# Designs tried in a protein design chat: VHH binders against Protein LURP-one-related 7. Part 4

Target 1, 182 residues: Protein LURP-one-related 7, of Arabidopsis thaliana (Mouse-ear cress) (q8gwl2)
Amino acid sequence: MADSETPYHPDPEDLRRIPVDLFASKKLPGLSSGDLGFADSSEHLVFILRKSSSSLKSLLDSSGVPLFSISRLHNGVWELHKGDVEKRKDLVLTVKRTSKRFSKTESEVSFAGESSENLVIKGVPFQKSCTIYSQDSIVAQTSLMYKLRQIYVGRSKFRLTIFPGSIDHSLVVAMVAIFLQG

## First folded at step 1 (VHH)

Design b03 (framework vhh_brivekimig_d4)
Fold by ESMFold2-Fast, scan of step 1:
Structure b03 (fold): chain B 182 residues (1-182), chain A 123 residues (1-123)
Amino acid sequence: as target 1 above (182 residues)
Amino acid sequence: EVQLVESGGGVVQPGGSLRLSCAASGFTFSSYAMSWVRQAPGKGPEWVSSISGSGGSTLYADSVKGRFTISRDNSKNTLYLQMNSLRPEDTALYYCAKGGIVSPRFATYFDYSSQGTLVTVSS
């Protein structure tokens, strides 16, 4: 369960966990046309990003069950809500673009509820470059798996590395999806 | 504001030893895992070692296992790296970092606020 009331402080004793790699692709088994899938290192689908419109997307689990809805607001602001059913929506976090200079973008993540700690996302969205920071620690980062020519052809595949910490993987994927999709 | 001040670097012959120190301030030191990261000349940053808040758990990069020992003294807000059996390949600027990190890839995007301490291993 995602808990918007959690401050998301890293466990200072948790050093025995390895980083988790997820691979983003439009060609994974179980995807519908236009879906972006996130798979583990064994090619098992873990999350699905589904576009409903230019301003509305959904993040689903591997079974197609909605986890979050992603809504674009005015002035480079995005909101993440629990579930895909309108009556079940609870605000989880807000992503606000704080800087955009040419291709380089910075955004701030503010958690709803009892959480007072903000995250910072920096990168170059069109190059699938994204790093999420919690204070002095890296939460996650992406790297393009194909050369720049492949992204032009629309055959881009990228890797998302999630570092050990208390932040739910589904929230990390949602933040990356918001940042990289504009 | 978080402040990290590294010291203990120097010039040493292959097979020699050095002990690095990092004095931390501006945060509750015992509540955070701490790490050492290095950057060799002409190369990207590389994670070296991490230690848990209590000191009960440690992790090391494969390149330094068995040669380096990370430790901390929470009463003094100080992180240490004991480096033994030093090799020319260990030549780098060494940085102290707040947080437990376990991946060499992490270091490429790490924002350092400190100047680091230089370790040179040469014959």
Scores: ipSAE 0.024, ipTM 0.403, lowest interface PAE 4.4, mean pLDDT 77

Design b04 (framework vhh_6fv0_2)
Fold by ESMFold2-Fast, scan of step 1:
Structure b04 (fold): chain B 182 residues (1-182), chain A 123 residues (1-123)
Amino acid sequence: as target 1 above (182 residues)
Amino acid sequence: QVQLQESGGGLVQPGGSLRLSCAASGFTFSRYAMYWVRQAPEKGLEWVSTISSSGSTIYYKDSVKGRFTVSRDNAKNTLYLQMNSLKPEDAAQYYCARGVIAPEYTSRGFDYRGQGTQVTVSS
């Protein structure tokens, strides 16, 4: 059958690197008050970020099923854990702020389990400016506001562009959510 | 400098076997998932197999399952593809490729590939 591949490794018959755009907004159909939703280019909700407190959040799929729990430790460290009932406590990654110079922020992402290279996130969170780097490659970025030449991204919404790579879209969304809201 | 060098291709009869090798240098081979991909005449690039950095997780294209076996030797920085029961449809230029660094999940793409080795199945 065509669906013989795992969800973590789709059949890469088309090995093109294509960007995927998601649009983040608090004003999407299907959201509860306070939720931040991520929709595809057809305005279909794909992920929901739900806040339980300032230090505890959950990333859900479009059906409301928990994918990850996100918790803030002291000193700005965030931990992402799997949200399913059997693996709820499995650590997936840690995000640590490594630099803050005025509004400019840098964070490092460390993955649990088999050792891999750390990711670096750079940007200005309050401007919804965020770029995730894997070494010299861009994993994902949010659009910056530019007067007169570029599509405007409002204060209550922004665009997230994800490049195909080794990282699932749900993890990229979680990293962006942690960076922009931490 | 990242380098991948394939070898072991050749001409075989239908039902024959070949063992492809890929020698890797210029990076820490044991840290990367590896791919075998192929390109047949007049066709696009096609994924064949993936092996995780440790060798514990392996995936195959449906049409080669049971016939092809991928393996790796991290001590020798070498990737292998054992091809059995070769069919005319398997004739292609075969490339090894280095996966983009993955977290604990399987790699979703590659960044470097070799020059390739040609596999021809007799008419």
Scores: ipSAE 0.000, ipTM 0.136, lowest interface PAE 12.8, mean pLDDT 75

Design b05 (framework vhh_7b18_3)
Fold by ESMFold2-Fast, scan of step 1:
Structure b05 (fold): chain B 182 residues (1-182), chain A 121 residues (1-121)
Amino acid sequence: as target 1 above (182 residues)
Amino acid sequence: QVQLVETGGGLVQPGGSLRLSCAASGFTFSSYAMGWARQVPGKGLEWVSYIYSGGSTEYQDSVKGRFTISRDNAKSTVYLQMNSLKPEDTAVYYCARSGVVTPKYASFDYWGQGTQVTVSS
C-alpha cells in the first residue's frame, strides 16, 4: 500500500483503544422499577444502577451482582465503595460538588489511596450532560438521545461515550451516575 | 442519526505529512463547530484543534504552526492537514461535533470511530 491511508480497523486485542458507547435507559429488558440500565451498542445490558434511597445507590453488573455501593454523606460528599452496602470493602473514590451556577454543575473526584490528580466532572445533570476530565484530557461524556420537544418523553435516554484510557468502565459509569442522579 | 467517519490515517516518518478527513452526516453541518482530538497510547484524550461554524480556528500549543484545520460545508467534511509530524503525534485521531471548546476543555457531543496515525522511522 503506497499511501498507508487505510481506515483504522483495530485488532480485537486493541479494542480498548476505541471509544465505547453505552446507552442509558430505564426501558431496558431485565431492569426493576426505578433501575437505570447501561447497554452496549447491541442493546446488551452491561450495568445496572439501583436506587435504594435518596442517599444510597448500587452499581450492579448485568447479572445483578453488586460492584459498588454509592452513598451520600451528611456533608454532601458521595463515596464509592467496592461491594454492596452490607459487604462494603475498600473506599474507591469520593465525589464532591464544587460549583453550581444556574443549572450548571461541577464536581471533583478524589481516588482513595491515590496521590495523583483529581478528576473534574462538568455539566448540566437534568439535561443528562456530563464531561469527565483528567487534567487536559476527556475521560468520558454524555449526550441526550431524545429531542426535548417530543410529544411523548416519559423516559429519557442518553449516550455515554468512554474514551480509551486506564480508568475502568464501571468506575466511569459510577461517576456519571453520581453526577447525573445525585 | 449523527455519523462522523474519519479517513487518512497511516504510518509516516518523522517530518512527514498526513491529511485526515471527516465525513459528517445526520445534522446541519454548517451550523456546528467541528474539532479534532487524539488519544495517545497510554494517555487520555487530548484536544487538537477546532473550527467554528464561522471559520475561525484554534489549536493546541503543541501543534500550532504544524497542523491546519479546515472545512468544506458543501461536502459536510472537516479536514486536518498535519505537517512536520513528530513521534509524539502518534495517536488515534477523532473527529467530533462541538459547540464550545478551549485548549483545556472540550464540549463535544458526537465522535467518530477514530483513525490511527503512527509517526515512526
Scores: ipSAE 0.000, ipTM 0.154, lowest interface PAE 17.9, mean pLDDT 76

Design b06 (framework vhh_7sr4_2)
Fold by ESMFold2-Fast, scan of step 1:
Structure b06 (fold): chain B 182 residues (1-182), chain A 120 residues (1-120)
Amino acid sequence: as target 1 above (182 residues)
Amino acid sequence: EVKLVESGGGLVQPGGSLRLSCAASGFTFSRYAMGWYRQTPGKQRDLVADITSGGSTKYGDSVKGRFTISRDNTKNTVYLQMNSLKPEDTAVYYCAAGVIDERYASYDYWGQGTQVTVSS
């Protein structure tokens, strides 16, 4: 029922030292119907993905404060903006699908502003399989969760591993959400 | 490109044996856990056997003592030796690569599956 009053603030030194696991589920405390929550290894809710429509989503912190709005354009490109849907601020990044061969999908992430380095996302969205690459390095990876080594019904449960690096965890979560829903 | 290619399936009589192979490419095989799962129409995929990067194995209750999982990191291949086959072993067998812990298995990659049919 009750949201955590402590926002997610990872130690900057830990971001460079060890991988961080987040666990995605629709059945976490503090979620509204239809929400997808991301929890840490202690089962504390960290981020909330809220769907407003097939083409419009929001990424919120654990307190329900909007961090990003996520929108799909007419050409199929996804855009991430700072803030909520009604008070959208600067464009942060775009995600474009660059190839699809059967179930395997590839997308390119382009950052706005000073960054000239694109990321590549590869995987099988319906299997909740996703790997984000920065050149030859892995930024993050998702995989389905299986209880008692059997497949969870509904495919709404998966693990997201974020490897040590400089990219903000909220941006990684947003990129994963875009890729697995597009 | 990540690829898992199963082979060795087929038709066999009860009491017979088959050896399945799964050839992996496009990732660092030695760092991944490997598993075999099977699926019968209308049912969820069930664990047959898994093997960690360190070589620890686990088997489904129905196959313990009859099946053996092994891996060869120099050939990027995982094997399933199936002995004393029963009609209830009839299923599509899938190879998977991922991470395994004591409670959960998370698989990043799956093969297309190979049919095993046990009948006279």
Scores: ipSAE 0.000, ipTM 0.171, lowest interface PAE 14.9, mean pLDDT 79

Design b07 (framework vhh_8h63_2)
Fold by ESMFold2-Fast, scan of step 1:
Structure b07 (fold): chain B 182 residues (1-182), chain A 121 residues (1-121)
Amino acid sequence: as target 1 above (182 residues)
Amino acid sequence: ELQLVESGGGLVQAGGSLTVSCAASGRTFSSYAMGWSRQAPGKERELVAGITSGGSTYYADTVKGRFTISRDNAKNTLYLQMNSLKPEDTAMYYCAAGTVVHPSYARYDYWGQGTQVTVSG
C-alpha cells in the first residue's frame, strides 16, 4: 500500500504493475532436442530448461549460458544452485514436496540463508497446473494453452503468468520447472 | 523512474555505531524490495541486508545480529543501522531497489551512488 496524493493515477512506466506472460514449448527455434523453451509474448526465447537426467536439470538463458543447476537429493528435496551442473556455486533455494494426494500436489520453497519468507506451490503437475503463493498473494500461475475448438493436451505446452512482485523471473521459471517436471 | 540518494556515511571507530539512509524519489517506493549492498576495494559487491515490500528482512551472515534494515514508506526512506562496527565493514554502501531481496541471490533495477563508511581500528 502506497501513500498516494493521486490514488487514480497509474504510472505507465512501472512495469512491475503489469503481469508478464511466458509461453513454454518444445517447438521453439533455437532449442536442442529435449529442451523446453520459455518465450515472451513476441515469441522471443528467454529461458531454456535442459535435462541431463530425471534428477539433474539446468536453466539457461536464451544464449545457452547456465543460470542455475537443479538437482534432486536422495530425500526427495530439490536444490537450486547458481551456475551449471558441473560447476555448482551458492545454494539459492530448496523445494520440498509437503503434500501429494490423488488430485493435488503441494510443495514448499525455502530460500537459502535465514529468510522468513517461504513460498508455497500448489497444483497438479501432470495437468501443468501450478500456482506459486507468497503468503496470500499469487506470485505466478500456469495454464494449458487453449484455442477455440482445439485443445492442447501436450505436456510441454503451457502458459506461465508472472505477477508483479519481488521475485526474479528466472527463479519463478526454475520453481515452475521443478514442480511440473519433478 | 526511481532515484535513490544515500547519506549518513563517515568515519567511526571500531565498536561504534552509524546509521545510513537512502531517500527515494520518483515511482512508488513502497512497491519495491529494497536492499543495502557494500563493496570494499579489491572485493566483490556483497548484499548485506534486504527488506521486501511486505517488511520481511534478510541479512548476510557477516552482519547478522549487528545490522538492522528498516523502511519508512511515508517518508520514502530506507535505513541501515550498523552496530558493533568492525574494520572489515569499511566499504562503499549502496542503496538498491528491485524485484528480489535475498542474501545469496539478489536482483535490483535501481542503484544509488553510494556512501562511504570507514571503520578505524
Scores: ipSAE 0.000, ipTM 0.165, lowest interface PAE 11.9, mean pLDDT 75

Design b08 (framework vhh_brivekimig_d4)
Fold by ESMFold2-Fast, scan of step 1:
Structure b08 (fold): chain B 182 residues (1-182), chain A 123 residues (1-123)
Amino acid sequence: as target 1 above (182 residues)
Amino acid sequence: EVQLVESGGGVVQPGGSLRLSCAASGFTFRSYAMSWVRQAPGKGPEWVSSISGSGGSTLYADSVKGRFTISRDNSKNTLYLQMNSLRPEDTALYYCAKEGVIDSRYLGAFDYSSQGTLVTVSS
């Protein structure tokens, strides 16, 4: 795997204007066994989700540098911290699963700090389906790349579309990764 | 100048079908997610469906899922809504919306400057 000559730093103008598609797959060059990669439309690796255990994950950039550590607490709440698992910094956000029906999962996202709006994630994790809402607006959504007949759910490739907005793509990817664990 | 022109509405019986079109100009159509929003008489606007710029991802309101299909033709700068199994509750003015046309999210600040296209499902 060659490192990208151009790091993933989308122009802030593009984040507010143009939807971005990322493609999640376990079969990308440069991934370690068990890693889930997120690539752009040209199959350039952008983010790596690395699982250390069922309750511990890291989101890395394309060069393998840790961006966030993701941990599940005993109460079932997930926490996202900046940095490496060993050198993690400030709490960024918390994801709490709230389920009304067994066939559909819902989670709330609470950002650390003041004057932050909560986000809501709804979907069916088993089907790699989720939509992230900011109030009545859509932040991002996932869909299977193929019909269920063509690929096993749970090992499926899926597409993540991030709609124009102000939330960092790395945070959107982290929220999707946390949600799809059910 | 952004221009969105909706068409294809009409009067139809319950169980019928209609196909709405939205002709877009004044911006790079393929680069923006597009949405359909409707407003029933005496009610506030309701989001109906969204499609990504590439057409690779779609999302539907629970009230229309399985009955409506959103699609786009980026070569023609046109957005579509195929409406099947229409119900009296689907009666509304239908508008297309561009993501990023407004400063706030599209669901929170619908632009009423376009005329929309009227869909009436009756008897």
Scores: ipSAE 0.000, ipTM 0.106, lowest interface PAE 18.0, mean pLDDT 74

Design b09 (framework vhh_8k46_1)
Fold by ESMFold2-Fast, scan of step 1:
Structure b09 (fold): chain B 182 residues (1-182), chain A 124 residues (1-124)
Amino acid sequence: as target 1 above (182 residues)
Amino acid sequence: AVQLQASGGGFVQPGGSLRLSCAASGFTFSSYAMGWFRQAPGKEREFVSAISWSGGRTYYADSVKGRFTISRDNSKNTVYLQMNSLRAEDTATYYCAAGVISPEYAKPRAYDYWGQGTQVTVSS
């Protein structure tokens, strides 16, 4: 058999590590016109969101190598696949809008892997407001409610705080991008 | 070209220690999760340990938890596996791999790039 399944448990100390901040901007070094970049606190580019159309996007690493393709289906569901548009691999997750009340939006994230619980995203996409929940715990947030520092949040400029947990930062960035850019 | 070069293997007595290194090139290392897998002759590759792109999350197979420690240095494009209290059943070729893999760190198919491996032999 090609697939290996080994049970494991996250180290509790590693899960309780300090939150990570990423800064989203269209004016970072290394970006192409129209790209949205995510930089760490040292201003180093980490991820690039590239738009091919209103229904098709890619999340790339800072060298331009594709990590995920992001596609919107006609039913409004977003799908995240590994790889670029031409060399798409396994489905990773889907994002479906479950509620909209005026400008306030809620979406559900379903992982393609076995035994994963769904995540919930709530916010106001137009205002770059987004909070991702796993049950009662916060996975990530684009508002500055959890920080004392205030920054300007413009059309393509915002702060993303990722709290300690089991979800890779690239997947958190992809979910935020889908929710805010959907 | 994408390259993952694993090193640091060798012969060691039961109870001994080894530190494996995996040097990465050809991609933005800091954007990828890294994992270690091992394969003994005639067996399938099994998960050993994984570390998120930032180093903020680590995962271990039950068989190595408390004995092995994974770490990374993004400034050096290198991931490490510190192996303590080695046992005969740890004998295998150890492979490093890079991918975007959450929430499932333990599945080989989740990794996009693989190294050539380094042999670890634990014997008296």
Scores: ipSAE 0.029, ipTM 0.471, lowest interface PAE 7.2, mean pLDDT 80

Design b10 (framework vhh_7sr4_2)
Fold by ESMFold2-Fast, scan of step 1:
Structure b10 (fold): chain B 182 residues (1-182), chain A 120 residues (1-120)
Amino acid sequence: as target 1 above (182 residues)
Amino acid sequence: EVKLVESGGGLVQPGGSLRLSCAASGFTFSSYAMGWYRQTPGKQRDLVADITRGGSTKYGDSVKGRFTISRDNTKNTVYLQMNSLKPEDTAVYYCAAVIGPEFASRYDYWGQGTQVTVSS
């Protein structure tokens, strides 16, 4: 059994230069029913995605403290707010679907700050395929961990690779959760 | 219950040094970026220094080369070593658990602040 009390503490020098892998699964130790967990390579929980409804979710840290509330508006628009669903704080970012051609989806991330570059997310949500771009640089990318031939359906297990950069991992996880679950 | 408790502030002469500490509790410290911000009368809070979960640091232009931010995830504590202090460094210093500097003012995981006064 993984020691869930061990804090998430990768080497600071490594995080500046090498990608970090997180593993998303509904079958991680310490999860409540229906939760999607994000764990390091030792299966230590780092983040928990909790679904309240089809249009309302929360991202929590491994101690169960709410980091963000995630709410769906119409036309594929999602809003990320700081804090708990019941006591929403300031808007952090908005994710809007800008393109859909068959199963291929593209979304734009707009930060609530006064001036910041938008991010672009492209992929196939059904296949847990997602790549986040910042001006042609890759911020993060998902892939299925287990592939059976060319068809793997009904699985919530995937790998999230976060590339070295300035965007906090909690925001990257939230953007991925919005794109793949919306 | 999230708590950030600052210590180490005080009165110091120009050219002196102080070390601020911020003890965090009620959340998974290692998962958060931590920062030090300061506020002078009549101004908005300004970034002094921040440190990401991975240890990458950023400094305000006025403190580069003089201040050093560090963290100890085993003690749930973030530190600010302040050297070569100047009168313009006089401010209330706040510890924050934040996503990034551009969003700092939108987040409410803040300490109560500690006064730093640089004066002869």
Scores: ipSAE 0.000, ipTM 0.170, lowest interface PAE 15.2, mean pLDDT 76

Design b11 (framework vhh_8h63_2)
Fold by ESMFold2-Fast, scan of step 1:
Structure b11 (fold): chain B 182 residues (1-182), chain A 121 residues (1-121)
Amino acid sequence: as target 1 above (182 residues)
Amino acid sequence: ELQLVESGGGLVQAGGSLTVSCAASGFTFSRYAMGWSRQAPGKERELVAGITSGGSTYYADTVKGRFTISRDNAKNTLYLQMNSLKPEDTAMYYCATSVVAPEFTRSYDYWGQGTQVTVSG
């Protein structure tokens, strides 16, 4: 089951290009009440997810500058727009739930503009389980974090691993936030 | 209870070599990705090297070609062999693992107490 080599990185340069890990938590320095923060491995805040309502969120950078507004339409589709909630700019992508069976959920990500291939997100949102696929490749994956001495501490905490690729990290974070919190 | 106990740190001259070890207990070591992180005075903690349960390795650009990570699953031990040591390699070195993913993730949720490596000029 466990191979000595990782088949998804056949190019030697891929072996040197590392996945980026972000750690999501509601209990990070610099967060306001209700915020979900994403920190790097050194615990530096990189992104902030701010909830304005059940249907409206913002993704901010570490300085609190809005990057994207996230809105849920009446039909349940989520839209990501550049900029602040009040001054929305271009539509970037939409996230649509395509399947739900019990706790298992599947969503499709469609990029605005040119005909790019859709992404697929599969997982169990309640368990903070999420894998983003581009065709046969994994873009990103989440996993719950536990302290080994304190089982179940950190159910509200999870790790997001972003694999080497062309998709901007802020977009990956936004997609994960929509899937797990939507 | 999972325990990681580092050893082998010490004072070494620039250009020298040192091997640090990590004794793991309380979990099925062979199923877990393992790594080494370091934190130098006045600097952030950085991931130095990682090794998957399958033996695939990763190295930070700062140590590539000089450091070698390895594991001995029969002894539940992780190693970091450090060659051509520089004063800037002076740091506390931490053994690390993650319970969350038994795969290659390069992220950690548990660290040992660390072992100090000091490189003098």
Scores: ipSAE 0.000, ipTM 0.113, lowest interface PAE 18.0, mean pLDDT 76

Design b12 (framework vhh_6fv0_2)
Fold by ESMFold2-Fast, scan of step 1:
Structure b12 (fold): chain B 182 residues (1-182), chain A 123 residues (1-123)
Amino acid sequence: as target 1 above (182 residues)
Amino acid sequence: QVQLQESGGGLVQPGGSLRLSCAASGFTFSSYAMYWVRQAPEKGLEWVSTISGSGGRTYYKDSVKGRFTVSRDNAKNTLYLQMNSLKPEDAAQYYCAKGSPVVEPRYVGSDYRGQGTQVTVSS
């Protein structure tokens, strides 16, 4: 844009009032071996988490286009960057583990840039238990899933509920992936 | 592959209203912020509005705030701009543009922009 523009204040109005469920599984149509997929309630694949190594992951859209790269800077600290691993762009957020008492873990999310909207993630990663807080509000929460006639070995299937709010679903999925896998 | 198609423009009198639509395809629509930008004859491209992928955050050019409302229907892969109290200075070709997965309040350019829809405010 050529025009010099005045800084605009964000409109924080919540335009959604209905929680959204995503279902995470390694056994979804369209996935490559080892991928973790996130599907909507109609079983349409929405996001793919691809592991390149223990310290490097990518979040892709349903077409396999990279949205974010996820890298471990050091123990307990992860960074999310725009784009893929090879063409890493701007830093989006940092997730830092702030507390670990036995199986209970707490992490803090710091967004890059001027905004001071730090989020807190609390849960038990081994149990796929994760709740993301923005101050007093719940942004998202995970829960385990079991088939009616069969228990999934290793607890590899879970539900992610995203509550109405201003945080993009792709960022919520990325934060959940970092917390449960880091 | 990425395709954006605007519609809903037309001729309207000052004080009138129009609703613009942008049909998107070729990418996971809900994962990307979207922009409305406009260009008046013989003038530069001007940012109008931004909406985050979830629809939870919106941003507006000062001169349109309170008159224009951006929204999206992620189930239909469609972006909207409701324009009320239209002024002669709002006359322009309106384009939708694909943004980043993380919302950037102001338009910083895009590799993907539609062909536009003409808005004329006359009489």
Scores: ipSAE 0.000, ipTM 0.331, lowest interface PAE 11.9, mean pLDDT 78

Design b13 (framework vhh_7b18_3)
Fold by ESMFold2-Fast, scan of step 1:
Structure b13 (fold): chain B 182 residues (1-182), chain A 122 residues (1-122)
Amino acid sequence: as target 1 above (182 residues)
Amino acid sequence: QVQLVETGGGLVQPGGSLRLSCAASGFTFSRYAMGWARQVPGKGLEWVSYISSGGSTEYQDSVKGRFTISRDNAKSTVYLQMNSLKPEDTAVYYCARGPSIVDARYTGFDYWGQGTQVTVSS
């Protein structure tokens, strides 16, 4: 076995990773009516977005266990809290719409801790497109699935690509859900 | 099925050059914008360059004057010519397909390749 200080020992942080794709649809196995599901490329459900009202939503895991509650305070401001709407825990982040020029929209994500830097989301919500930035780095992107499916099948789906990084996938999904709907 | 396959990565010394290629299939290549992004070890993924279906290009400030994006519609291939490489350019480079809207920062990319490793080291 090589000494960890030798130049020939590979750094685990340098291991190549590929982006993770999730597909958002209201037509996935295991969903209740009105739910939006996020599934992997094998159509296995990973997250469920459940709407309680226009200003209140929950993000659940694949088993229906609440991860976060999402609430709108006023126009353009959303809060994400740990737990369900009945047992709210700590504030995790806020999302505020910072600009809108025609269809182009920008929002800022502020984490509850002061040590975390803000994220910026830029996109065109009605096209289901957005990109989440951490400074100059891309965290995640969404785009509308191929037009032909919408024309012939009458269903809309969108793809969420999450890039290798330190942000939890559940938080990325929650931020996307807020931006595309709020 | 849409596929993007990157090639041309490798080990190069500071000041050297590499040309990355991305072979696209499964869509009408000439009608889409294409781009490159990179994942730097220990950092997030950053956008590098963008080329529209009409040939207009845009670059991240740190690569302007050193990198050139181009496309060959007859071969369904996008290229990234990288000159004057620096150790900070060490990253996994991904090519991506964009919609036919010029500002990729707002519309994003809808398909990504698996990536190719570029290492700039003595």
Scores: ipSAE 0.013, ipTM 0.433, lowest interface PAE 7.9, mean pLDDT 78

